# Designs tried in a protein design chat: miniprotein binders against q9f7q9. Part 13

Target 1, 364 residues: q9f7q9
Amino acid sequence: MSKKIYIGAMTGTSHDAIDISFLSIGTKIHLEYFHSIKFPKSLRLKVKKLIENNESSLSDLGTINKEIGFLFSKSINEAIGFSKIKKSSIECVAISGQTIRHEINKRFPFSMQIGDPNIVAKETGLLVVSDFRNMHIALGGEGAPLVPEFHNQLFYKARNPRIILNIGGISNYSFVKNRNDIWGTDVGPGNAILDAYCSDFLQIPFDKNGAIAAKGKVDHIELGRLLQNNFFKRKCPKSTGKELFNIKILSKKFLKKKAEDILCTLVEFSAKSIINSIHKNGHNNCDIVICGGGAHNKYLVKRISEMASNDIVLSSDLGHDVFAIESMAFAWMGYKRVSNEALIVQTSSKNVKGLLGSITKSKL
Short names: E, the ipSAE of ESMFold2; O, the ipSAE of OpenDDE; V2, 0.75 times the mean of E and O plus 0.25 times the DockQ between their complexes.

## First folded at step 6 (miniprotein)

Design b4 (at its last fold request DockQ between E and O 0.84; V2 from the best seeds 0.65)
Fold by ESMFold2, fold request of step 11:
Structure b4 (fold): chain B 364 residues (1-364), chain A 81 residues (1-81)
Amino acid sequence: as target 1 above (364 residues)
Amino acid sequence: MGDKSIKVTFETDDKKTLFEIYWEVWELAEEMGYDVIVIIDGNELVVYVEAPSEEEAEKFAKELEEIAKKLGAKVEVKVEE
């Protein structure tokens, strides 16, 4: 009798990759196989255009939605082949899709992910679970972050509250205190603006270890202006994306400064966004476990540590499969959906439970 | 210019070292502009890369071997077509 396998596939990683986790779930959650594939460059550019432009053609949107669907399908089928895991043991594939809009603070809130689940179901022959975010929103939630309940599964320790801080393109954290309830929020920028500046102005993918930033001086005027963003004034839970935190928010005067001063200021912006949120929410008296791509930026971690009243631990020091946690969360949510088990949705009033994720099949 | 596929296998029983290799591999791939497949299965991290030439594939493979040396992991390199 073979193990039941749940696949989680997600995009929006620090490396512009599709991360794919194969999970078995029993008494313990176990990562059986992890596969990560970089987005083709031409498709990455099309997605960047959709995210950054104010307007896009409906035909372009429709076409790219299919292209992303085929990319997910190809990547999942490749992962199955390389894994040598029997396809018959796979219960479902949960996909994140590729987020192109996340617009919550408005009368008709929505989140838009592309990657047609019908294509994925047809091309893989598997049951597909998708669109976790819009049911979350319909139930009164923010649609993001989705990971806090999975963080509870992995990091809960009785009488030992902790913060799980994920520094990706956008930073988010979970406050892990109660096994049966959740707290989480998006915070603000992580690497998104840093990496965009490096790519667009320096023709490098990122500032390795924050070495350039470490040579600079903070522009306190621009920092003050950036911290005035209305997102930071909202009550938690709150959510945001790269459509808000991108290169366009930087003033033209600031962009004329030395690269090291720009990067230094952007590191300070990310660090202050994180620590201000932790203080504002009264989460000062617990450890912070740092994970995500930003954990590898030594200068950013240094600035966070110097601002924090909390003890800092890198997740790599705890021995978790840190590279896979987010794709594992999608696999776990897929498992919950096909098992008809509710997830907790954090709202501005009270937390509720709901069935998250749409099921798509090409066959009976 | 013919595509060359290389397979590099890192082996370590230390999860911290495995995570450090993972990040170093991705940073190197970004710096050199190569697309990679990264696989983690138990104590092994496997990298597949298709390079535009044998020269570029060998350059990337040498950098991966230096990562293994720096982090104290076992490494095995195979060139495949």
Scores: ipSAE 0.642, ipTM 0.880, lowest interface PAE 1.5, mean pLDDT 88
Fold by ESMFold2-Fast, scan of step 11:
Structure b4 (fold): chain B 364 residues (1-364), chain A 81 residues (1-81)
Amino acid sequence: as target 1 above (364 residues)
Amino acid sequence: MGDKSIKVTFETDDKKTLFEIYWEVWELAEEMGYDVIVIIDGNELVVYVEAPSEEEAEKFAKELEEIAKKLGAKVEVKVEE
């Protein structure tokens, strides 16, 4: 078949992986092929140091930018090789890049993703679309979340308004009520601090099902301190990142507590941030569809359910598993960019339209 | 000398089951410390794993077969060199 294929490649999803979605787009969006490959641990540690440290050399930054570019290239080429899809059918690959900074509440807001698109274009031979966030910011947007318009494409249902809650490292949600009414916001922490604590202090990648957290007690003093962060006082739509929500936000006294209590408190921090945001925005009477890695933390989902007045389902109950959704969103945004079609950019006042994404080609 | 590649294919007409298998596979790979490739293509989920030895590869494949049995999916294991 002569179907046009659009590829999205994303890092920073539920499994510390590179997720690659191949979409065909006609009257419906169809996921033709999905490929997921592990992010190398050595390179992940270099990225973590860039995110968590105040200073890094420009030489290190430039080198890691090239290494991430090669990682995307290798992963995309492997996915194409394993697929039954002819390379000539591929219109573009859209890459998320690896976010190392996202700083919006300042005079000169910016977002920085690494992964050199020139390397990707050269190594794959494909048209590459990258850097969706900085034009979003230039147009008055927050640079994140980018998913709300795509969530509207997948999850809109007439007379059934819903919240699509993505619990990644950072939690965000989309409010899907009307087909053309695009709205979404970052909430605050998801799994980022939980997973960092597990990795750094317990030598495990995450708290499976929240089993450790479930045995602990909430430190209400630390929780109260964490919830007073200025980010939570900002009006929606708003965005954040791991430069704010990381291990360094925790007090030294809190870090002396037992692991069960620390993880219990961090689950409560994420759950309460989510529910407070939904309530503050007046979205109390809508079903919540949970997606992202946090959907599989049973204790976190339990705490959200106990605090919520909303009915809660998982995205898989609606036929859409969340591990693919974000890479599908990038594929769809690549499609919009190469079609010369504007995306809706939420601002502090009114939505505007803009062309998001930079195009890179190595050859004709 | 050492690393062995194993391919495990899961098949089901229930997409929700494929999504659950995808999650279980990634969790198991993280627990074992293995690098995996996970593919979804139509009604199939395919896992490629490199393991330090044939014995460890067989153990991982057996765990994946248990996941398939628990979730009601068909499974096929092949050792690729």
Scores: ipSAE 0.566, ipTM 0.853, lowest interface PAE 1.6, mean pLDDT 86
Fold by OpenDDE base, look of step 6:
Structure b4 (fold): chain B 364 residues (1-364), chain A 81 residues (1-81)
Amino acid sequence: as target 1 above (364 residues)
Amino acid sequence: MGDKSIKVTFETDDKKTLFEIYWEVWELAEEMGYDVIVIIDGNELVVYVEAPSEEEAEKFAKELEEIAKKLGAKVEVKVEE
């Protein structure tokens, strides 16, 4: 029998790419093919401006939703072409869309992802699964993190509790102890403020290996101020976005410091946010597995390791590509949806089950 | 000016080495301002780069060969016309 293939396509990773994973799902989850393509700079700048300003015309919002839909379509069709995988073996494409707003602390909580699934369905000719976060919210969740159940499927080991720490623009982790007990939370900033400082003030995309930060000194006054953010006072599980953790939260006085001291302080802010969350939740006595693009910042990983009580490994040390985990999670959620299998949704009370994602088809 | 594409293929059985190559490629592409496609298929990592000139494409390929040597991976460079 030909292997059934499930595609997951994600934007908003640490290096501004579109990541596309092709999964086979049987007795094991297997990554058959991975494709990463650069996110177009012009469109990246439009998205950045939209997130930071929290304002757009209805015309501009409608237009960019179509532009992102075409971008996903192009990237997925290219990935299929290079993979040599027959389209007839592909059961679905799950898309993250591009998150532009995440507001859960309101009377009407919402998460807004752009990228028109109708364009993706028409241009690829495949079944598309989209809009996972808003169904998660409708079932009583916060729309994030979506990955805890997938982390459990991929990383569960009997008698060995693990933290699966994803360091993206925002950091999140899953606590993987029992197969049927799903737990995950956002913890705070990942690399988004670091990369924004490098881009806006140093005209470099990021601090390679955290080498500039490693030469600096921590500004304890600014670090103390940043750690007082009301997000850290909220009970876990909780969600956040780049709209809360961006360059605008930094003080004007701090931004006058040396670049090395600024980056050192921002690494310390991310590292302490992670460790404080693990400690606050009582999860400090288990292995930490790191994935996501922030795993590349060797200085950030070092600072987490020095603050942690346990050993830290990369997901690559367990045979799983550090950069593919999030797009793999979308492919797996696509599989669950087309198979009519409910996902576990964490709520403020009891976990519930429901189908996540909308199905879009242009043809039979 | 014909956009010359270079295909660089890395081969390694070590997932940690594969991860380091993936990252060094992305870092180099961001530094140079090039558009890249990075593919992982089994033990192979394939890079397609679109460079503004043949000379820049060859320079990028040479840097990728140095990365491969440093990390102990096999590398093959093919210029696609």
Scores: ipSAE 0.577, ipTM 0.852, lowest interface PAE 0.6, mean pLDDT 91
ESMFold2, look of step 6: ipSAE 0.589; ipTM 0.864
ESMFold2 (binder alone), look of step 6: mean pLDDT 76; pTM 0.694
ESMFold2, fold request of step 11: ipSAE 0.628, 0.603; ipTM 0.875, 0.865
ESMFold2 (binder alone), fold request of step 11: mean pLDDT 76, 75, 76; pTM 0.694, 0.688, 0.692
OpenDDE base, fold request of step 11: ipSAE 0.537, 0.539, 0.507; ipTM 0.831, 0.830, 0.817

Design b5 (at its last look DockQ between E and O 0.75; V2 from the best seeds 0.00; counts 0 for: pae E 3.5 > 1.5, pTM E .655 < .8)
Fold by ESMFold2, look of step 6:
Structure b5 (fold): chain B 364 residues (1-364), chain A 81 residues (1-81)
Amino acid sequence: as target 1 above (364 residues)
Amino acid sequence: MGDKSIKVRFETDDKKTLMEIYYEVWLLAYEMGYEVIVIIDGNKLIVIIEVDSPEEAEKFAKELEEIAKKLGAKVEVKVEE
């Protein structure tokens, strides 16, 4: 008889936080509580190595998979405690896991998230929904982005098409026009390379407001080289990951430049990647709603705005917290899965419907 | 000296200001090497930081108050164990 709660837990901007949203879902989707918990440094470094290295031991992978499972579990239990929401009202927890590989353009496409859902189910005592991306892929989709249908739910407005731009580690956008169908794509780097440079070379988590980048000059030679990446030549829908967009794609000569110029060039790379995609897809005549961690980077948002023919607003201006959209999407997908309701999967041909997410329980 | 948590409340009507406070707090905790939990509930930002001493708790509280003052947000600072 009480309000039913759906939890979505995901790795936030890069892998620096676990973002946790608690939703109630009725006629409207309501965010009851949002909680963000720091990703421990030692585990962050282990995950970074898994993403960036060509190879790793299976034992290391297995162990880190368990460590991430315990991190999600600890974070979820802590969020429940602080929220003072009754555990008995919680129908499920959906987890993103931590993506370490996303390899689609091959004979046997796959996406790999770590964070053992069995650990989460055992340690929380809750029904867990996980692994949304591999069913998406099995149905002919890209496995990412997963958010377009949720963006439709939150942002659809009749006769008013909108772009919902999520600036995470990888940027994606949804073109919200049709209430009962979806369009979305990954577009390129968001803050992944920016934040990795700040962490690796400047010992800071990110460039606050893009203040360092704003002092720099664009290296147009490196920018031109970066924009020639084969990913940008692929037709939408397309998807990518941090294994493609990381420090290793930067030339050694470029990395010897001043930090200001490196960050300035990387902001321009992200901004051009986004705007070039919007232009190529003919989505120039609607508002851009920005969400995700990259929305904090004032210089990046400024560069996007200056390149765009579109008006720019933040999701918070429309009543949705910039930080929470992605974790809310997972909570909503968990709700759909436990309700046995299909999600729309965008493919290169006809969109299809399917049940996304695997259910794990430790109890009856 | 036992461990202490600092619980700080930020209130604004402006979601843009709340976003700026969020990243200022995250950066401060990173620079000082402390674990942080950030809670956002409507206009309220609640920060919980685990510190080693009352002296460190006072330093964090002062820095958080300066951030709030700069951005025009109300601050409640409570030291909890």
Scores: ipSAE 0.331, ipTM 0.731, lowest interface PAE 3.5, mean pLDDT 85
Fold by OpenDDE base, look of step 6:
Structure b5 (fold): chain B 364 residues (1-364), chain A 81 residues (1-81)
Amino acid sequence: as target 1 above (364 residues)
Amino acid sequence: MGDKSIKVRFETDDKKTLMEIYYEVWLLAYEMGYEVIVIIDGNKLIVIIEVDSPEEAEKFAKELEEIAKKLGAKVEVKVEE
């Protein structure tokens, strides 16, 4: 029998890429192919401006939704071409879309992802699964994190509880202890503020290996102020977005410091946010597996390791590519949806089950 | 002026080295301002870059060869017209 292939495509939380994973799903989950492409600079700047300003015309919002839909379509078709995988073997494409807003602490909670699935379905000629977050919210979740059940499937080890820490623009982790119980939370800032400072003030995309930050000193006044953010007072599980953790939260006085001291303080802010969350939830006595683009910031990983009481490994040390985990999670959620299998939704009370994602088809 | 593409294939027996090559390639592409496609197939990493000139192609190919040498990976560079 030909292997059934499930594609997951996401706008990366680090390095402004589109990540595309091809999974085979049988007795084991296997990554058959991975493709990453840089996000076009012009469109990246439009998305950045939209997230930071919280303002757009209806015309501009409609236009950018189509532009992102074409970008996903192009990237997926290119990835299929390079993979040498027959299109007839592909069961679906799951897309994250581009998150532009995530507002949960309102009377009407919502998460907004752009990237028109109709364009993706037409241009690829594949079944598209989209809009996972709004069904997660409708079932009583916060629309994030979506990965805890996938982390459980991929990383579960009997008698060995693990933290699966994803360091993206926002950091999140899953606590993987039991096969049938899932737990995950957003933690706070990942690399989003670091990368924004590098781009806006240093004209570099990011601090390579955290080497600039490693030369600096912590501003304890600014660090103390940042750690007082009301998000950290909320009970876990909880979600957040780049709209809460961006460069605008930094004080004007702090931004006048040396670049090395600024980046050192921001690394410390991400590291302390992670450790404080692990301790607050009573998860401090288990291995930490790191994935996501922030895993390449050697100084951030070092600071987490120095603050943690336990061993830290990269997901690559367990045979899983650091960058592929999130796009693999989307491919797996696509599989679950087309198979009519319910996902576990973490709520403020008991976990519930439901089908996540909308199906879009242009042809039979 | 025909869009010249460079296809670079890295090969390593170590997944850790593969992830380090992936990271260094992304860094280089960002520093040089190029659009890059990175493909991972097992222990192989394929990088595809579209370049505007033959001189940029050669410069990028040399930088990728230096990354491969530094990390102990095999490298194959093809310039496609």
Scores: ipSAE 0.359, ipTM 0.755, lowest interface PAE 1.5, mean pLDDT 89
ESMFold2 (binder alone), look of step 6: mean pLDDT 74; pTM 0.660

Design b6 (at its last look DockQ between E and O 0.70; V2 from the best seeds 0.00; counts 0 for: pae E 2.1 > 1.5)
Fold by ESMFold2, look of step 6:
Structure b6 (fold): chain B 364 residues (1-364), chain A 81 residues (1-81)
Amino acid sequence: as target 1 above (364 residues)
Amino acid sequence: MGDKSIEVRFETDDRKTLYEIYYEVWELAEEMGYEVIVIIDGNELFVLVKLDSPEEAEKFAKELEEIAKKLGAKVEVKVEE
């Protein structure tokens, strides 16, 4: 009886890399292989424009959807080759796609991911599971974050509640306390606006360690304006995307200031967004485990630590698989879907269960 | 001169160090504008990239060796056309 392998491939909200995890799932969840591929520069720029612009052509959307589908396919096939895992042992590949819109607080809520699963199914020859978020929304959920149940699976310990804080483009956290139920929410910007400012105005990909930000001073007027966004007033669970938190929310007057002050203010914005949410939800009395790319921005972590009443655990202090958790979560959700096992959907009232993910096959 | 393929293998039994290497490698690749593949398998981290210039390949390999030196990891570099 050979191992059954489940692949999870995701870009999250950052579109910085495609992370690919190969899981075996039995009495425990085991990461068999991890593979991460940088998003090509040309596609990163195209996706950034799609996210930040209010309008885009349908032809551009259609074309980029195919390009990302091929990128996922190439990356998955390459990962299979390097892993030397037999393709016949692979039960499915779950893909996140690349989120370009996430619009929930409206009459017809939706979430839009690009990366055509038909391309992935055809090019890999594998069963593909995709579009987890829209069934989540249809069942009364927010469509994001999707990781809280997987965080529960990995981090639950009786009488030891903890926060798993993921600082990606958008920040989210799970409050891990109950074995058989979940709690999680998006909280606001992570590194999305910081990185976009660096790219657009400084021609660098990011502010390493927050060194530029650390030299600036906070513009409290702009910070106050940014924190007045209605998203922060919504009751949890709530969700958002880069279409809300991008360069366009910054005032033109603010953008004329010194780069140091702009970045300093944006770090403060991310840090306050995170800590305000944790405090508003009464989650002050447990450790915060910081994950994601933002965990390596030393100045951002410093600001979070100084605002927090919680003890902070950095990703450098974490266990074996923290770098792969999100792609592992997608592999695990793929496993659940092909096994016809429901996932928990957090709603504004009572949590429900449902089958998340659409199945795409090119052949029987 | 033609393209250069780089394969760099880091090894450490300290999981914190391996995580720090992972993020340092990604930050370096982003700063230099290189499209890398990063693999983690047990105590080993691999960085694979194909570069158009011998000078760029040598520069990137040296930066990766510096990461290993700073963080106390074993490193093996292979550069091939």
Scores: ipSAE 0.551, ipTM 0.850, lowest interface PAE 2.1, mean pLDDT 87
Fold by OpenDDE base, look of step 6:
Structure b6 (fold): chain B 364 residues (1-364), chain A 81 residues (1-81)
Amino acid sequence: as target 1 above (364 residues)
Amino acid sequence: MGDKSIEVRFETDDRKTLYEIYYEVWELAEEMGYEVIVIIDGNELFVLVKLDSPEEAEKFAKELEEIAKKLGAKVEVKVEE
């Protein structure tokens, strides 16, 4: 029998790419194929502007939702073509969509992802699973993080509790101690403010290895101000987005400092946010496994290691590619949905179970 | 001016080296402002890029060969017209 393949497609937070993982799911989860495509610059700039301004016409919002749907469709069809995997072996495509807003601390909590699943279903001819976050919210969750149960499936080791730390634009971690008990939280800023500063002020995409930051000095006044953000006062588990942690939160006085001092302070802000969250939750006595694009910032990883009391490894050291974990999680959630298997949803009280994701089909 | 496509294949028996190649390729593509496709199939990494200029294509291919040499990977470059 041909292996059943599950595709996960995600707009990555690290390299402005669309990450596409092809999973086989049997006795083990295996990454059969990985495809990453650069997000088109013109469309990236439209999405950035939409997130930062929090304003759009209904016409512009409708248009960009279709543009992202076509982008996913194109990227998935290209990935299938290069993989030489038969379409008849593919059970579904799970898509993250592009997050443009995440507002959980309101009377009507919501998370908005764009990328029309109807276009993806029509253009690929595959079953599409989408809209995971809004079902997570409807079941009493915060719509993020979605990965903690998947982290348990990949990284569970008996008698060895682990932190699985994803450093994207926002940092999140899962506490992996028991197979049937999931815990995860957003922590605060990852690399999003660092990369935004590099792009907007230095005309470079990012600080390679954190080499500029490593030459700087911490502005303790600005760092202290940033750490007073009301998000850090909330109890875990909690969610956030780039709408709370972006370049606009930085003071005008701080932005006049040297680039090395700014980047050094922003690395320290991300590192301290992570360590403070781990300590506040009582998770400080276990291994830290790092994944996501921020794992490549050697200076950020160094600062986390110097503040942590425990060993730090990359997910790649455990046989799981650092860059594929999130798109693999979507493929696995796609599998769970088409198999009619409930996922665990963390709530403010007891964890609940439910089916996550909407199914879209254009044909039988 | 005909769109030149470059296909570069890296081969390594070490998954850690493959990971390092993946990141060095993305860093290079961001620095040069190129839209690339990166594919991982087993122990092989493929880089696909379309470039408007033959000279840019040759320059990018040479930088990818330097990455391979630095990390001890095999590299094969194909330029299609």
Scores: ipSAE 0.465, ipTM 0.802, lowest interface PAE 0.7, mean pLDDT 90
ESMFold2 (binder alone), look of step 6: mean pLDDT 77; pTM 0.696

